# VH-VL binders against q983m5, part 6

Target 1, 189 residues: q983m5
Amino acid sequence: MVKVIASSLRKGNVVDKDGKLYVILFAENIHPGKGTPVTQLDMRRIGDGVKVSERYRTTEQVERAYVEEREHTFLYADGEGFHFMNPETYDQVAVSEAVVGDAAPYLQEGMPVQVSQFNGIAISLVLPQRATFEVVETEPTTKGQTASSSYKPAVLSNGVRTAVPPHIAPGTRVVVMTADGSYVERAKD

## First folded at step 23 (VH-VL)

Design z03
Fold by OpenDDE, fold request of step 26:
Structure z03 (fold): chain C 189 residues (1-189), chain A 121 residues (1-121), chain B 108 residues (1-108)
Amino acid sequence: as target 1 above (189 residues)
Amino acid sequence: QVQLVQSGAEVKKPGSSVKVSCKASGGTFSEYAISWVRQAPGQGLEWMGSIIPTFGTANYAKKFQGRVTITADESTSTAYMELSSLRSEDTAVYYCARVGWKGWSYYMDVWGQGTLVTVSS
Amino acid sequence: SYELTQPPSVSVAPGQTARITCGANNIGSKSVHWYQQKAGQAPVLVVSSDSNRPSGIPERISGSNSGNTATLTISRVEAGDEADYYCQVWDRSSQHYVFGTGTKVTVL
């Protein structure tokens, strides 16, 4: 089995803990001014769906589960779920809404996504860390505001609520983190 | 101990559909992966697909893709296999089985008693 | 597609050793499982990649795997060992279960 440091784990990764499989729902590295850096992992146990929250040392070794990880392309969603295609074999896989979860708004047609399969069944997704969306709503810019001023509320084209710098206006394309919708930068397109 | 009990024998017309059930007892159903395997008379074992009840999605053999639907109901600890557009060649005993695994190795350690499905005009 | 080939039949006298082969390219690198199916019954797992022998399976039944051939060995064969035997692997490439063609073991 493959072991990795806790700080390298991402949302969508699958780990083995005491013979049970867990999907990471949330991962955060915390570096306090005083104390040992830790990695916060919120996970869902595959067997019974139980959610657990644990902290690891950032350098602590965590065992990755035996899951097949393959790149797919998102195609579309329907009543049966979300559909992805292997660009090499053209095989398609359906992923349930339960598995996709809060990643759904960030999926775009043609987006490369890592699909984790256990026993051939899709059990988790790993999206690109960043995605680009248009800002459709935000507060108007007021005089005196600078780039270093407080962020303002905004709504992206996919309906996700985020916070953007004051200089961002409706119609602007921005890069956000797919894990939580947080603003990264203005799109370079 | 874990047991799988399947529904009774079925007789179907060509073009119709059949839905076989597999009820699990003696364990935690949500922890299972359930496979469906059929065996035509005098023939070998043929895998059709597998499901993990917790996720509700199934992996299908290419041969049956689009014609078979595998589902699970956690509230009743029951897995289902529905095969549509039946033809005479679909006449077989259909088994459900629990999947065990170690590493990349998957096997079937508990089997249902089987369900005979006969397709005849 | 990955395919497993077994001899159609094997005959063995009581007290002797039966060997059932399962052939495929580089099968020695895979975990091979074996099932016993007596007439009119469901298959039973008799050999797994698990270090633990399946419950109720006698030590007379064992599996080995090397090169292009996996082998199920049944020592001191009894009348009750008469059955069909199937090998099985998981094909990671296709994400499919693959069963062998099956071998009928007859106890003379």
Scores: ipSAE 0.817, ipTM 0.921, lowest interface PAE 0.6, mean pLDDT 94
Fold by ESMFold2, last read:
Structure z03 (fold): chain C 189 residues (1-189), chain A 121 residues (1-121), chain B 108 residues (1-108)
Amino acid sequence: as target 1 above (189 residues)
Amino acid sequence: QVQLVQSGAEVKKPGSSVKVSCKASGGTFSEYAISWVRQAPGQGLEWMGSIIPTFGTANYAKKFQGRVTITADESTSTAYMELSSLRSEDTAVYYCARVGWKGWSYYMDVWGQGTLVTVSS
Amino acid sequence: SYELTQPPSVSVAPGQTARITCGANNIGSKSVHWYQQKAGQAPVLVVSSDSNRPSGIPERISGSNSGNTATLTISRVEAGDEADYYCQVWDRSSQHYVFGTGTKVTVL
């Protein structure tokens, strides 16, 4: 264990709280114009999977556990889960559907993913911030509507529903955020 | 204070499989991970694999990959180890153990009583 | 992969000190754990993280780790110390547990 300030914590870190280990699922530092800055942590208890949400002062000391964080490459998914390979050792790691969660539709064969491991078992994944998908459904191109408030519904090749600018036509490759599918830009390829 | 209680001894034929259970007693299920370790007669300790019950996937020792399946049932606080394609050299005492942790390292702080599996033709 | 070598046996008279070694390249950079296994029983953790004693383990059992050798020391040995002793590390590269070859301690 090492003590760190709460504001330094990020997804995939593990903390010791009251003798139990928690993996960080989401961390946000909040700096209001008035009042004390805080860190919001959403965490999962490793022993039983119970999720908790807690708020700390940004400078509050928290005990951080050491866990392995290594890049892996996504291979495939099947009925038993999601399979990744360590590109240096070629060892494969299976990751449960519960750990992959909402990230599942964004995984692509060969995608580099940061995997956090406790006792050699995957407890968290961090995907690249952005990924490219084809738009398979949306309204035909609408010229003259380029304002962000005029975004139109779209369906990506991975089945995710999102919104795109009016000039995007079906068949266009777009860059989206892997956290929520939000549009970033037209792909350059 | 938590105790690990394993299923009873088994006698098996070559080519069959065995499934050993490990139940938390006198407390709650292990909070981190459960490991499986075997010991053939007159031999040392040999790690087979580990599971974190809530996540449902296991880390297997390379030697046993493909023959061993480790699972857990959270509702009964029970972990399982199944070894397939049994051979005479699989005759051993099979232990489950709770994983303890410090720094970058792991160890086994509570052990089950062991389950003797005898493979005899 | 990473292997831990122990002497097969150590014989010691009551009241003397037994030293059980666990050898590997640069083992001093790893945390070493020790287990005692009496005949017919499950192993029991006696030292964790090189030198930490779990509750109920007598102070006369101690551990150290530096260079290429970790050592479990049992001072003022008693008949009840007769057992097999195993060292163990976690190998971060393979993500595997590694046990030592084991040492039988015989109390004369």
Scores: ipSAE 0.647, ipTM 0.857, lowest interface PAE 1.3, mean pLDDT 89
Fold by OpenDDE, last read:
Structure z03 (fold): chain C 189 residues (1-189), chain A 121 residues (1-121), chain B 108 residues (1-108)
Amino acid sequence: as target 1 above (189 residues)
Amino acid sequence: QVQLVQSGAEVKKPGSSVKVSCKASGGTFSEYAISWVRQAPGQGLEWMGSIIPTFGTANYAKKFQGRVTITADESTSTAYMELSSLRSEDTAVYYCARVGWKGWSYYMDVWGQGTLVTVSS
Amino acid sequence: SYELTQPPSVSVAPGQTARITCGANNIGSKSVHWYQQKAGQAPVLVVSSDSNRPSGIPERISGSNSGNTATLTISRVEAGDEADYYCQVWDRSSQHYVFGTGTKVTVL
């Protein structure tokens, strides 16, 4: 196993703690104004599904689990789950809704995704931090307020609700964070 | 002590499907990985696929992909293996087994008693 | 696909040592497990990569692995050791369990 610093861990990563495997559900680096920086990890234990919450020093070493992390591309979803393909071997793997979780709305055909497999079974995913979607609904743009720092509610093509700058209109493609759907920038594609 | 008890022998016609069950007792089923391994008469062991009940999806041997479905019911601590489009060559004893592991090492430490599936016209 | 090759049969006299080989390219880099299967019974794990010996397995049964050959060694062979033996690995590349072809051990 390879040890990494706690602050480098992300959602979807799998770690080994005390001989048990945990998938990270949430990771946050906390830098208090006073005190020692820490990394908050919310994890799910593989096997019984028990959720645990742990805090590490940001520089603390954490063991990565013995899982195969391989790049795949998302293909489609159906009643059996979400289907991914290894672009090198063309092998396909099905991932359950339970594993995909909140990442589901952000999956797009052809999207590169890191799939972690334990015993050949997909147990976690790591999506690109950013994804592009079309804004399908938002409030009308008010003339003269394009430079305003006040964001307005919007709905993306994947159904995710977000907030966008005033100058963003329906039909505009925007880049959002896949972690929480937050607006990053207008797409340049 | 963990035990795996499988369903009884099956006699099937070609083209039909068979579903074998494997009930676990003596432990926490959700913590297990269950493998299915078959053995044709006078032949060796052949891995078919594995499932971790918590994750709901299975890893299949390429040979059986598309024809085998492995599932698990945590509420009953039971794993299932369904094989469709049966052929005479599918006549075999089918075993479920619990997977143990350490690092990259995976092995099968508890086995069911086996289920004979006979495919004949 | 990764394949494990075993001799079809091994004969050994009581009290002697039986050695069953399992051959594959660079198998020495893999964890090799062994199963014993007596006639009409399910396989039983006899050698694992786990530091703990499987329950009920005598110390006279051991495994070694180097280069392109893994070996199951059964010392002081008894009549009860007559069985089929299978080696097994996990192939990370294909994400498959791979079993050896099996070896029938006959106690003379």
Scores: ipSAE 0.803, ipTM 0.923, lowest interface PAE 0.6, mean pLDDT 93
Fold by ESMFold2, last read:
Structure z03 (fold): chain C 189 residues (1-189), chain A 121 residues (1-121), chain B 108 residues (1-108)
Amino acid sequence: as target 1 above (189 residues)
Amino acid sequence: QVQLVQSGAEVKKPGSSVKVSCKASGGTFSEYAISWVRQAPGQGLEWMGSIIPTFGTANYAKKFQGRVTITADESTSTAYMELSSLRSEDTAVYYCARVGWKGWSYYMDVWGQGTLVTVSS
Amino acid sequence: SYELTQPPSVSVAPGQTARITCGANNIGSKSVHWYQQKAGQAPVLVVSSDSNRPSGIPERISGSNSGNTATLTISRVEAGDEADYYCQVWDRSSQHYVFGTGTKVTVL
């Protein structure tokens, strides 16, 4: 174990708390205008999958655990789960739906993903921050009855619903955040 | 203290399958992982695979990948190992074990009593 | 593949010391675990992480690990120590358990 300050923790890190291992699902540092800064952590206990939320002072020391973190590439999904390959060994790792969670629609064949493993079993995934999808449906903007160029609803090729600028037409490739599908920019290709 | 109790001995014909159970008692189901290890008569220990029950996926030894299926049922605190396409060479005692860990390493700190599987015609 | 080599047997008189070796390239950089298996019984962990002794294991059983050799030492050997002994590592590269070939300890 290595002690680290709470504000340094990120999704995919594993911490030892009271003899139990937790994988970080979400981390946010909060600096109020007054009062002490805190770190909000949402975590999952790897032994039983129980999720907890806790706040720490940003400078509080936390034990970071030793777990393997290795890049894999996404292959495919089937009834057995989501399948990834270690590009160095060519070994395949199956990852459960529970671990993939809401990230599932953003996976693309060949996508590099950071996989955290305990006993050779995947316990966490971190996708690239951004991914490119095609807009397959989007609503028209109303020119004469709107005040400004507000974002409009759209559906991406992976089925995710998001909002895009008014000039985006069906068939446009867009870059989105893999965390929530939010629009970033048009794809450069 | 956790104890692991396995299902009873099995006699099987070649080409069939066997499913061995491993029930945790005297505590909560395995904290992190359950491993399966076999031992043919007069031979050493051979790891087959491991599972973390809450994740439902297993890490299999290459030799057994495609023939072994390891599962768990948290509601009954029971893990299972199923070995298909049995051969006489699969005659062995099959053990389940709870995984312990420290640092970058894993070991087996609580063992079931073993289940003898005999494959013969 | 990574293999752990043990002598097939060790014979020792009661009251003497048995040393069981587990050899592999650079095994000293790995954590080595040891199991005792008496005839007709399941294995029992006797040493973890090179030198840690689980509760109930007498202090006359100890472990060490350096270079290319890990060693399980049983001092003041008793008849009840007659068993097969296995070393084991976790191989981080393959994400697999590796067991040694096993050593039968015979108490004369």
Scores: ipSAE 0.692, ipTM 0.874, lowest interface PAE 0.9, mean pLDDT 89

Design z03
Fold by OpenDDE, last read:
Structure z03 (fold): chain C 189 residues (1-189), chain A 121 residues (1-121), chain B 108 residues (1-108)
Amino acid sequence: as target 1 above (189 residues)
Amino acid sequence: QVQLVQSGAEVKKPGSSVKVSCKASGGTFSEYAISWVRQAPGQGLEWMGSIIPTFGTANYAKKFQGRVTITADESTSTAYMELSSLRSEDTAVYYCARVGWKGWSYYMDVWGQGTLVTVSS
Amino acid sequence: SYELTQPPSVSVAPGQTARITCGANNIGSKSVHWYQQKAGQAPVLVVSSDSNRPSGIPERISGSNSGNTATLTISRVEAGDEADYYCQVWDRSSQHYVFGTGTKVTVL
């Protein structure tokens, strides 16, 4: 089995613990001002859906599960779920809403997504860490403020609520983290 | 011990659909993966698809993609295989089976008794 | 597509050893599973990738795999061993189960 350090794990990865498979729902590296850095992992057990929360040392080795990880392209969502296509084989795979979870708002047509398959069945997704969306709502722009100033509430085109720098106005495209919708930067497009 | 019991034999007309059930007992159904395999008279085994009940999604053999639907009901510990647009070539015994696995490999360690589906005019 | 080829039939006298082959490119790198299917019955797993022998399967039945050939060996063959036997692998590339063409074992 392949082992990786805990700090390298991210949402959507699948790990093996004592012969059971877990999908990482949330991963965070915590670096206290003093003390040992740790990685917080919230996971869901594949067999029964039980959620587990554990902390690891950031350098602690964690076993990756035997799952196929292949890049797909998001196509569309419908009543049957979310549909992805392998850009090489053109095979399509349906992913349930339960698997997609809170990643759904960040999916965009044409977006490359890593699909983890167990027995050929999609059990997890790994989205690009960053995605671009338009700001549709936010407080009026304040002149003279920089990006380092206090952030203000905003709503993205996908309905996600985030916080943006004061100089960001409606209509502006911004890059956010797909894990939590946090603002990264103004889009360069 | 885990047992799989399938629904009874079916006789269908070409163009119609058939839905076969597979009820599991003696274990935790939600932890299973269920495969469907068919066997035409005098022919070999042919995999059709598999499902993980917990996720509710299935992996289908390319040959049957778009024509087969595999589902599962956790409340009744039952898996289903529906095959549409039936043709004479679909006449076969259809099996459900529990999937076992180790590493990258999967196998079928518990089988249902099979369901004969006959497609005739 | 990945295909597994088996001889159509194997005949063996009681007490002798039957060997059923399953051929494919580099099958030796894969885990090969074997199923026994007696007439009118569902298949039964007789050899798995698991380190443990399936419950109820006699030690007379074993599997080996090397190069381009996997082999099911049935020693001290009995009349009850007469059946069809299928090899099977998981094809990671296509994410498909692949069964062999099947071998009918006849006990003379």
Scores: ipSAE 0.823, ipTM 0.920, lowest interface PAE 0.6, mean pLDDT 94
Fold by OpenDDE, fold request of step 26:
Structure z03 (fold): chain C 189 residues (1-189), chain A 121 residues (1-121), chain B 108 residues (1-108)
Amino acid sequence: as target 1 above (189 residues)
Amino acid sequence: QVQLVQSGAEVKKPGSSVKVSCKASGGTFSEYAISWVRQAPGQGLEWMGSIIPTFGTANYAKKFQGRVTITADESTSTAYMELSSLRSEDTAVYYCARVGWKGWSYYMDVWGQGTLVTVSS
Amino acid sequence: SYELTQPPSVSVAPGQTARITCGANNIGSKSVHWYQQKAGQAPVLVVSSDSNRPSGIPERISGSNSGNTATLTISRVEAGDEADYYCQVWDRSSQHYVFGTGTKVTVL
């Protein structure tokens, strides 16, 4: 098995803990002003769905599970689930809503996604960390406000609620983190 | 001890569909992966697809993609295999089996008794 | 596609050793599993990659794998060993189960 440092783990990764498989639901690296940096992982055990929270030293070794990780492109969603295609083989895989979970709003056609498969079955996804969406709703633009000012509530084109800087207006494209929808920057493209 | 019990024999016309069930007992169904394997008369074993009930989606053999649907009901600990557009060459004994694994290797450690499906005009 | 080739049949006298081969390119790098299927019955796993022998399987049944050939060995063959035997691997490339063509073992 392959071991990686805890700080490198991301949402959607699958790890082996005590002979059982866990999907990472949330990962955060915490760097306190004083003290040792740690990685917080919230995980769901495959099978019974038990959720666990663990803290690791950021450099602590964690075993990755025996899952096949392959890049796919998102195609579309329908009543059967979310459909992805392997750009090399052109094979398609269907992923259930249960597996996609809260990543669903961030999926865009043509988006490269890492699909983790166990026994050929998709059990987890790893999305790009950032994605671009249009702001469709937000409070009126406040002139004279800086980026360090208090963020205001906004709604993205995919329906996700986020917070944006005061100078952001409807129609503006913004980059957000796919893990939690948090604002990163104004889109350049 | 884990056991898999399948539904009874079926006789179907060409072009119709068949749905075979596989009920598990003696263990935790939600932790299982179930495979379907068929065997035509006098022929070898042929894998059709597999499902992990918890995840709700199946992995299908390319040969059967678009024509086979594998599902599972956790509440009844039952897996299903539906094959549509039946042909005479689909005449076979269909098996469900529990998947075991170690590392990158998968195998089938518990088998159902099999279900004969006969397709004839 | 990845294919496993077995001899169609093997004949063996009681008390002797039967060897069933399963051939494929670089099969030695894969975990090979074996199934026994008696007439009118479902297959039974007799050899797995696990350290634990399947329940009820005698020690006289064993598997080996090297190069391009996996082998199922049945020592001190008994009448009850008469059956069809199938090798099987998991093909990571295609994400498919692959079964061998099967071998009928006849006890003379």
Scores: ipSAE 0.813, ipTM 0.920, lowest interface PAE 0.6, mean pLDDT 94

